VH-VL binders against p42126. Designs and how they scored, part 37

Target 1, 258 residues: p42126
Amino acid sequence: QRVLVEPDAGAGVAVMKFKNPPVNSLSLEFLTELVISLEKLENDKSFRGVILTSDRPGVFSAGLDLTEMCGRSPAHYAGYWKAVQELWLRLYQSNLVLVSAINGACPAGGCLVALTCDYRILADNPRYCIGLNETQLGIIAPFWLKDTLENTIGHRAAERALQLGLLFPPAEALQVGIVDQVVPEEQVQSTALSAIAQWMAIPDHARQLTKAMMRKATASRLVTQRDADVQNFVSFISKDSIQKSLQMYLERLKEEKG
Short names: E, the ipSAE of ESMFold2; O, the ipSAE of OpenDDE; V2, 0.75 times the mean of E and O plus 0.25 times the DockQ between their complexes.

## First folded at step 17 (VH-VL; framework fv_bebtelovimab)

Design v4 (at its last look DockQ between E and O 0.88; V2 from the best seeds 0.00; counts 0 for: pae E 2.5 > 2)
Fold by ESMFold2, look of step 17:
Structure v4 (fold): chain C 258 residues (1-258), chain A 123 residues (1-123), chain B 109 residues (1-109)
Amino acid sequence: as target 1 above (258 residues)
Amino acid sequence: QITLKESGPTLVKPTQTLTLTCTFSGFSLSTTGVGVGWLRQPPGKALEWLALIYWNDDKRYSPSLKSRLTISKDTSKNQVVLKMTNIDPVDTATYYCAHRGYKYGFWPYFDYWGQGTLVTVSS
Amino acid sequence: QSALTQPASVSGSPGQSITISCTGTSSDVGWYNYVSWYQQHPGKAPKLMIFEVKDRPSGISNRFSGSKSGNTASLTISGLQAEDEADYYCSSYTRSTYVFGGGTKLTVL
């Protein structure tokens, strides 16, 4: 079980906790569980909102699972990227109010997940940074992830952050607007409950239609270009230089662990 | 090779509860993303989806039949069971169970089907 | 749930190409790539022919191809053969629900 769901149907809210050891990497299995769990909550009319958070100490999600991107077949890379696109589309277009209770480090694919939410709360801990740092690994952010960041923090801040692969500690994250609140770590969950209640005070139909209107152009660009985006990813990740770089990085991670 | 087989009564009376069992091999309901669905097809008519159960016991039901359906699994026996309450002659159909695979994250298609079992509801 | 519209029947001669349409809405067929096609011979279980609009499972002839334009998905069978005579169903998935078209009977003349 990689996704723990704690329902409070009386309040119309569920807490979805990430539990994919060791660091909530977006493995193919974890991506699958996330989509299926989200769908279950969307299909249950007793729920109007979901809080996304982590059950793993110190990390919200470390991002894409590099083991899915290294030493595999082109067909595997294509399938993996389709799964990443699917999670983003399902979260970004969800009719549920989504609030991220970011109780740990949130780089790369973790930030991808957080950026799909309606509201983001980050624990005030200098070790808990958030951002899209893919360029630090030599990886180019796909256009739909670039669009998502632009929509959140504006063009100039986004172009600077993406080119440099910036990770924002809490004070800077609040200043740039990549998160909406920063609170003491012990207050993250209670703050998320308060925030989601404010969002749910708006009539569901009007709120959902407004969100869909605001996000349709960005979502449509991926929907019409899904195959090309997959082809670009497979072509890029299959390059010998990229595969060698990923293998070296994975080997360093093994040596650090022990 | 993945195989599925439906079993249960072939003749039932109105108002009874229909119980159908799907016994399968070649895959495990412990595998993330895997599911087993039930569908039916009245004689000479179109396919209709009924229910789905996932490896983690998550369930989905056809909205029009939801109040009459219960799906469950027994992982140790490689079985999935469908119960349909208060049956009626319009429920006469061939009932199929089908595999829904995990591959590539989210795959909402039925790639392997059982042979089907005809259930006739008498007047 | 949205309905999927298929023609009741289509026919063609051996060697010809035919196309079967499946029309949904902008919120299902038009938006998602969750369209699949199933072939069913009399007395047999359905067989998956096309998934994700255009992909073929292993062992399916390249005479079968899929596409979509707007809210309409299409199954094209080229080089018609007698064995292709069957019922064909399209399916779409959205909002936790599978929806099937009414089916199209293909007759090979």
Scores: ipSAE 0.588, ipTM 0.829, lowest interface PAE 2.5, mean pLDDT 91
Fold by OpenDDE, look of step 17:
Structure v4 (fold): chain C 258 residues (1-258), chain A 123 residues (1-123), chain B 109 residues (1-109)
Amino acid sequence: as target 1 above (258 residues)
Amino acid sequence: QITLKESGPTLVKPTQTLTLTCTFSGFSLSTTGVGVGWLRQPPGKALEWLALIYWNDDKRYSPSLKSRLTISKDTSKNQVVLKMTNIDPVDTATYYCAHRGYKYGFWPYFDYWGQGTLVTVSS
Amino acid sequence: QSALTQPASVSGSPGQSITISCTGTSSDVGWYNYVSWYQQHPGKAPKLMIFEVKDRPSGISNRFSGSKSGNTASLTISGLQAEDEADYYCSSYTRSTYVFGGGTKLTVL
């Protein structure tokens, strides 16, 4: 299992732990398990909130699985991106309270997951950075992800962060507002439990409708442009120059890990 | 080649429990994303979904029939079992098990079906 | 969850093109692309013809195509053949639930 779900029905909360070694990359299998796990919790009335966290030391999620985007067929690329879109849509529009307990590095796709949550807690470790660094790799973030970041930290801050491809250490992450709290690493889980309790104290109907109202525009744009977005991704990722870059990067990673 | 076959009683009395078994081949229910579902179709009527079991033993049920349904799997035998309690004549239908395939992530479609088994509920 | 709405029957002559509609709501067909179509001949099991609104499984004729607009999905069969005579069901998946239409009987004249 790539996703561990630890339910506490009495508290109305479940902890969803990412366990996809080595770095919780968002592989197709992992994406699938995440969506299925989330659906299960959403359909169980005993749960009102979910804490997302990592079972892997030092990493929340390294982001998209580059092996899914390199050396594959266009159909595979299309399918993969659809899966990414699906995860985002499901998390972003979830009626559950979602809190990210970020206990490790959180770049790119990891940050995507975190940004879908209602509240984010980051461990105070200088090695744990969060942000969207796509531009540093010559990649443009999709519009719906841009909007998500913009909705979180504001237009100007998002504009700067995206263009520069910034990864924020804990102090700066808190300052810019990409995370809501920074706490010692050993307190991340307990803080998340406290935080989610605050959110769950709000009447569900009012909270859910408000959330839907706040996020409807962004979600609707993706839904209406879903196919176009997939085509854009496929066109981009299939470029020879991009494929070469990805391949080189993957090779470097293999060398570094031994 | 993926194949599924339904087995069980073809005649059931009211109030009894219906137990159906789906035996399949050509795939494994240990494969991530894969599931097996049960559906039914009353004579001359539309299809109705009943239940789904995933590779990881997660289960989904029709909201209207949830209280009466139990789905389980034996991966080693390539079997999925559906139990329906408190059977009524209205439950007379052709029952199908179907493969929920895995394709590029989340793929909630039934791409292979058994031939179906007609279950008649009568006193 | 409410059933999807299909016409009870449609008919066409060989070689013609026919369209079957499937109408849901803004929270299912109108929101998700988990729309599929199944063909069922008398006494046979359903066969998946279209998934994800418009995609065809391997081996399915390109005469079958799907689309969606608003809360309505459509199955179009071009170059109608006698073998196409069957019942057609649309389906939608939403939040761990499968919903089917009432079915459409296609008659080839």
Scores: ipSAE 0.801, ipTM 0.910, lowest interface PAE 0.7, mean pLDDT 95
ESMFold2 (binder alone), look of step 17: mean pLDDT 91; pTM 0.939

Design v5 (at its last look DockQ between E and O 0.91; V2 from the best seeds 0.00; counts 0 for: pae E 2.1 > 2)
Fold by OpenDDE, look of step 17:
Structure v5 (fold): chain C 258 residues (1-258), chain A 123 residues (1-123), chain B 109 residues (1-109)
Amino acid sequence: as target 1 above (258 residues)
Amino acid sequence: QITLKESGPTLVKPTQTLTLTCTFSGFSLSTTGVGVGWLRQPPGKALEWLALIYWNDDKRYSPSLKSRLTISKDTSKNQVVLKMTNIDPVDTATYYCAHRGYKYGFWPYFDYWGQGTLVTVSS
Amino acid sequence: QSALTQPASVSGSPGQSITISCTGTSSDVGYYDYVSWYQQHPGKAPKLMIFEVKDRPSGISNRFSGSKSGNTASLTISGLQAEDEADYYCSSYTRSTYVFGGGTKLTVL
């Protein structure tokens, strides 16, 4: 299993741990398991909150699985992107309190997952950076992800961060507001439990409606433009130059691991 | 090719437990994202979903019938079993098992169906 | 969860185009695109015809098309043929639950 769910029904919280080696890349299988796991928790009245964290040392999630976007069919690209959209929509609009306990590197797609949460805690490790670095790879963030970041850190900060493709170390991440707390690595989980308890102290109905109100515009835009967004992604990722770039990058990664 | 076949009693008495078995081929219930569901259809009436079991043994039940239903799987035998307790004449229906396919991620549709088995509840 | 609303019956002549509506709520049909359509001939199992509102499984005729507006999904069958005579059910998936419509009997005149 790529997702470990540790329920604490007494506390009304479940911890969802990412366990997709080697770096919790968002493969189709992983995306599927995440959605299914989340859905189960959402339908269980015993749970009001979920902590998202990694079971892999040093990495929260490395982001999108490049192997899903390289050397495949356009249909595969379309399917993959739809799956990414689905995960985002499900997390972003979840009625559960979602807290990210970020205990490792959190770039790109990892940051996407983290940004969907209501609250983010990052381990104070200089090796753990969080951000959207798509532009450094010649890729633009989709509008719905841009909006998510903008809604989190503000327009100007998001504009700068996205254009430069910034990955923020813990201190800067906290300063810019992309995470809410920075704590020692050994305290990340306990802090998350404390934080989520605070959120769960709020009446669910009022909290959920407020969250929906705050996030409805962004979510609705994606839903209404879902196909267009997929087409844009497919068109972009299918370009020969992009495919070549991705292939080269993958080869480099293999060399570094080997 | 994917095939499913329902088996079990065709006549059940009220208050008894109905046990149905779905035997399938052409796919594995160990494949990520794959599931097997049970549905039923009373004579001349609409389809009703009952339960679903995933490859990872995650289970889903109809909210209205949850207390009466238990779904389980034996991956090695390619079988899924549905148990329904406290059977009533109103439960008379054709029962189907169906393949919940996997296509580019989350895909909650039943793309292959068994032929169905008619279960009559009568004293 | 409440059943989806379909017309009890529709009819058309060969070659014509017919549309079957499926009306839900903002919490199901209107919320997600997990809308599917099933065809069922008498004494046979249902067959998946449309998924994701408008997509067709392999082997399904392009005469079958789907759409959605608001809380209403629609199945359109163009170039109606005798073999299309069957019951059609819409379905919606939301939050680990499947809901079906009451079914529509299509008669080819």
Scores: ipSAE 0.872, ipTM 0.932, lowest interface PAE 0.6, mean pLDDT 95
Fold by ESMFold2, look of step 17:
Structure v5 (fold): chain C 258 residues (1-258), chain A 123 residues (1-123), chain B 109 residues (1-109)
Amino acid sequence: as target 1 above (258 residues)
Amino acid sequence: QITLKESGPTLVKPTQTLTLTCTFSGFSLSTTGVGVGWLRQPPGKALEWLALIYWNDDKRYSPSLKSRLTISKDTSKNQVVLKMTNIDPVDTATYYCAHRGYKYGFWPYFDYWGQGTLVTVSS
Amino acid sequence: QSALTQPASVSGSPGQSITISCTGTSSDVGYYDYVSWYQQHPGKAPKLMIFEVKDRPSGISNRFSGSKSGNTASLTISGLQAEDEADYYCSSYTRSTYVFGGGTKLTVL
């Protein structure tokens, strides 16, 4: 229910639409559905590529679900972070061609998902920004997310963007290289279909081995440090000052909706 | 409190279709990430995985047996059904259904098993 | 699909430690950390003892431990007790498929 899959087996692609109200936050259930849906497509010979997009107007994904990170047990935080790592690893190392059709706002964990893809297309709407803004919230992006951004836009641009917690509007996103194309919103899906066809024109085995070779070092850094990364997250998020800040953010969000 | 129980015929003839039902309690197949799997164990031999059905009706099959297997569920009855066509004496085994638990996202391990039911295929 | 390789039997005396190996390939045991171990007493259903290579479900004694190196997973049972006598199966999950080992009969002398 949180992930809508629209197959086009004749074209060898599927469209995976995010449908987790209100803003496609990466809840534990949503993370679980994403991994299971991705795995089904990976195991089906009819599919060679997947387009990730949103069924929610105005937002691709607002990022991590703060309700999973506030007022829970340390065991819950550990399990939640393992689920976030799992989604990233599975997307980043997938043998499917992945294209993100970013038809809405894409901060933080939404950008994490988009950065795993082979190609990123952003709708040309000034309200739709993309970036890793963790430092604006007083937290540090995990090393494997820093690595992912650095691999995408280069060290100098990533160093500046992460320290300042930058969110890029469409023109700047294209200029810095965090997205590959910017198109009118009504063209995002058709552009994604054209892009994925270009990737699929390359023989699958050679393309997949090349992707694996290019991504091996970054993926291995997380895999070998996975437990330590979980412990670092649990230690950080469990701090009383951080929990109080998260509670205040959640209370403000409830007042905004009420 | 999670329990599973297999039911179905104990003796079948070659070429027939085997239908096994798993009736369970203590969990819901509407819970995201939860699944029920089927496995078998020929007498004195190793476990072999057959099929899995998820809460959202997604299905997985052993590649070597896929053409012979159909898994389905009825969440209102707390049941999962396995059908296996073209039964042969080599299919003589104890058949188990097992719960695949939701714990912190993707968790592909069978943590609760039924008692098993022996199905003998006459020669 | 190929079974994972386990020794057919292993034995030890009470109080000793034993290790059961489970050897696969880079396409199964060596691919993900979705490795689990099951204990099965005669006439009983299997019981999950270890998941994710080394983690124990609630209620499983810390005498049971797991590890993995390359394409080989290992189950170690320390302080052997008579009730540990059973068959032990390893399993690996990848690409929507479960693969099991052939099983190891543990005899406690």
Scores: ipSAE 0.625, ipTM 0.847, lowest interface PAE 2.1, mean pLDDT 91
ESMFold2 (binder alone), look of step 17: mean pLDDT 92; pTM 0.939

Design v6 (at its last look DockQ between E and O 0.01; V2 from the best seeds 0.00; counts 0 for: pae O 3.1 > 2, placed apart)
Fold by OpenDDE, look of step 17:
Structure v6 (fold): chain C 258 residues (1-258), chain A 123 residues (1-123), chain B 109 residues (1-109)
Amino acid sequence: as target 1 above (258 residues)
Amino acid sequence: QITLKESGPTLVKPTQTLTLTCTFSGFSLSKTGVGVGWLRQPPGKALEWLALIYWNDDKRYSPSLKSRLTISKDTSKNQVVLKMTNIDPVDTATYYCAHRGYKYGFWPYFDYWGQGTLVTVSS
Amino acid sequence: QSALTQPASVSGSPGQSITISCTGTSSDVGYYNYVSWYQQHPGKAPKLMIFEVKDRPSGISNRFSGSKSGNTASLTISGLQAEDEADYYCSSYTSSTYVFGGGTKLTVL
């Protein structure tokens, strides 16, 4: 299993740990397991909050799995992107309190996951950067992800961050507002537990309705444009130039790791 | 216009605790992204960063001096306080407080400084 | 964190151009663009002259420029004037800490 769920029903909290070696890339299988795990928790009334964290040292999530987007059929690309959309929708609109305990690097798709949460805690390690660096790879963020970031750090900051594909180290991440707290690495989990307790102290109905209200516009936009977004993605990723770039990048990664 | 002013004892005995206060105007430490830092400069020597406090009460300390430093703020009074324990003659320096603003996503620079206060440590 | 390395002193005549180097490591100057330069006249507080390697705050003369290559940042002062005589400090931000150079005394001959 790629997702380890550690429930504490007594506390009303579950910890979801990413365990998809080597770097918790968001493969199709991993995406699917995440959604299923979340759904199970949502359907269990004993849970009101979930902490997302990594079981992999040094990495929260490296982001989307590039192997899912390179050298595959258009149908595969479509399916993969639908899965990404689904994960975002489920996380972004979850009635559960979601807190990210970011105990490792959190670029791109990792940041996507983190941004869906209600609260983000980042370990104070210079190696742990968070942000959307898609543009550095010649890729644009989808509008719903752009909106998510914009809603988090503001329009101007998001505009700069996205265009430059910035990855923020902990202090910078905190200042820009992409994360809510920066703590020593050994305190990330305990801080998350404390934070989630604060959120869970709020009446659920009021909190959930407020959250829904705040996120409705962006979520609804994706829902209504879900197919178009998939088509756009498929069209983009299928371009020869993009495929070539991705292939080259993957080869480089293999060389660096091998 | 942003201004900062350091205040506190100018003479401290060894082993005592140094308490310095930074009083500022022209900005609010409740504004997102804003911070106030403390730096020092021994006579004829280089600048050294000591500590930083953010609008959200998050704090950062020099790794070498962390065990001796405590930074705090009173937003309502526009004050930041630095405490340094176990003072030694080597801590003789001009101490500065400085403003760190927020600009275009991240801006880790001290753009406004107090005039500094010379603290001499002597028996 | 280790201090950044600057030359102890540089000198130039009025109208000349001088450059002050600031050498760090691949973990600070070489990694981030959070390089800044401060000017300090005797008995005065430091003044921010350059930030983000090459950007000038409002009111700073365009005679001051910054650049970076590898682990070394540089401050260039063109058209040297008597008022430029001061100590100059480079700084880098990394790992939630600030590091400064040893300072460079600029003498205008």
Scores: ipSAE 0.034, ipTM 0.617, lowest interface PAE 3.1, mean pLDDT 93
Fold by ESMFold2, look of step 17:
Structure v6 (fold): chain C 258 residues (1-258), chain A 123 residues (1-123), chain B 109 residues (1-109)
Amino acid sequence: as target 1 above (258 residues)
Amino acid sequence: QITLKESGPTLVKPTQTLTLTCTFSGFSLSKTGVGVGWLRQPPGKALEWLALIYWNDDKRYSPSLKSRLTISKDTSKNQVVLKMTNIDPVDTATYYCAHRGYKYGFWPYFDYWGQGTLVTVSS
Amino acid sequence: QSALTQPASVSGSPGQSITISCTGTSSDVGYYNYVSWYQQHPGKAPKLMIFEVKDRPSGISNRFSGSKSGNTASLTISGLQAEDEADYYCSSYTSSTYVFGGGTKLTVL
């Protein structure tokens, strides 16, 4: 299992722990388990909120799984990107209160997941960074992820962060607004429980309709352009130069692992 | 190749519990994202979805029939079982089991179907 | 959710194009793109013809195409042939529930 769900139905909260070794990369199987697990919780009236966190030491999620993006067919790339879009759409438009308890490094696709949440808490550890660093890898963040960052930290800060591929350590993450709180590592879970309780104090119907209204424009842009976004990804990732770079990076990771 | 086959009684009495077995081959119900669903079609009527079971034993039920349905699996026998309690003549239908693939991650479509089995509920 | 609305029947001559509509709501057909179409010949099991509004499984003729506008999905069959005569069902998945249309009988004249 790659997603561990620890329910507390009495409190109306579940904790979803990422358990996809080694670094919670967003593999096709992990994306699938996340959506199916989220759907189960959304359709269970005993749950009003979910805390997203990691069961892997030191990492929330390292982002997209490069093995899904290298040496595969164009059909595989299209399917993989559809799965990435699906997770984002499901999280971003969820009727549950979502709180990310970011207990580790959170680059790229990890930040994608965190940015869908209503509230983000980052552990105060100088080794843990959050941000969309795609441009440092020669990759462009998709427009709907750029939109999400812009909605979170504002246009100018997002413009700078994306162009430079910035990863924010805890103090800077709090200052720029990409996270809402920074707390000692041992307090991340208890802080997440306190935060989700405040959100759930708001009547569900009014909170959910307000969230949908605020997020409608951003979500609709992806929904109406979904095929074009897939084609753009497939075209980009299929380029020989990109495939060569990915292969070299994967070989370097294998050498580091030993 | 993927195949599914429904089996069970063809004639049942009102109030009994209907037990249907789907025996399948050509896929693994242990593979992430894979599921098997049950559907039915009363004679001359439209299709109606009943239940779904996933590889990880997660289950989904038609809201209108949830209190009467139980779906389970036996991966070692390549079987999925549907039980429907308190059978009534309106439940007379052809019952199908169908494969739900792992195509492109979350993929909620029935791509392979059994031939169906007609279950008649006596009056 | 209520069943999806399809016309009870449509007909066409060989070589023509026909379109079958499937109307739902903004909370099903209009919400996600989990729309599919199934063909069913008499006495046979349904066969998946279209998924995700417009995509064809391997082995399905490109004479079959799908589209969606607002809360209405459409199945178009071009170059109509005798073997296309069957019942056609649309389906929408929303959250944990599948809903089907009432079905459309296609007659090839």
Scores: ipSAE 0.605, ipTM 0.839, lowest interface PAE 2.2, mean pLDDT 91
ESMFold2 (binder alone), look of step 17: mean pLDDT 91; pTM 0.936

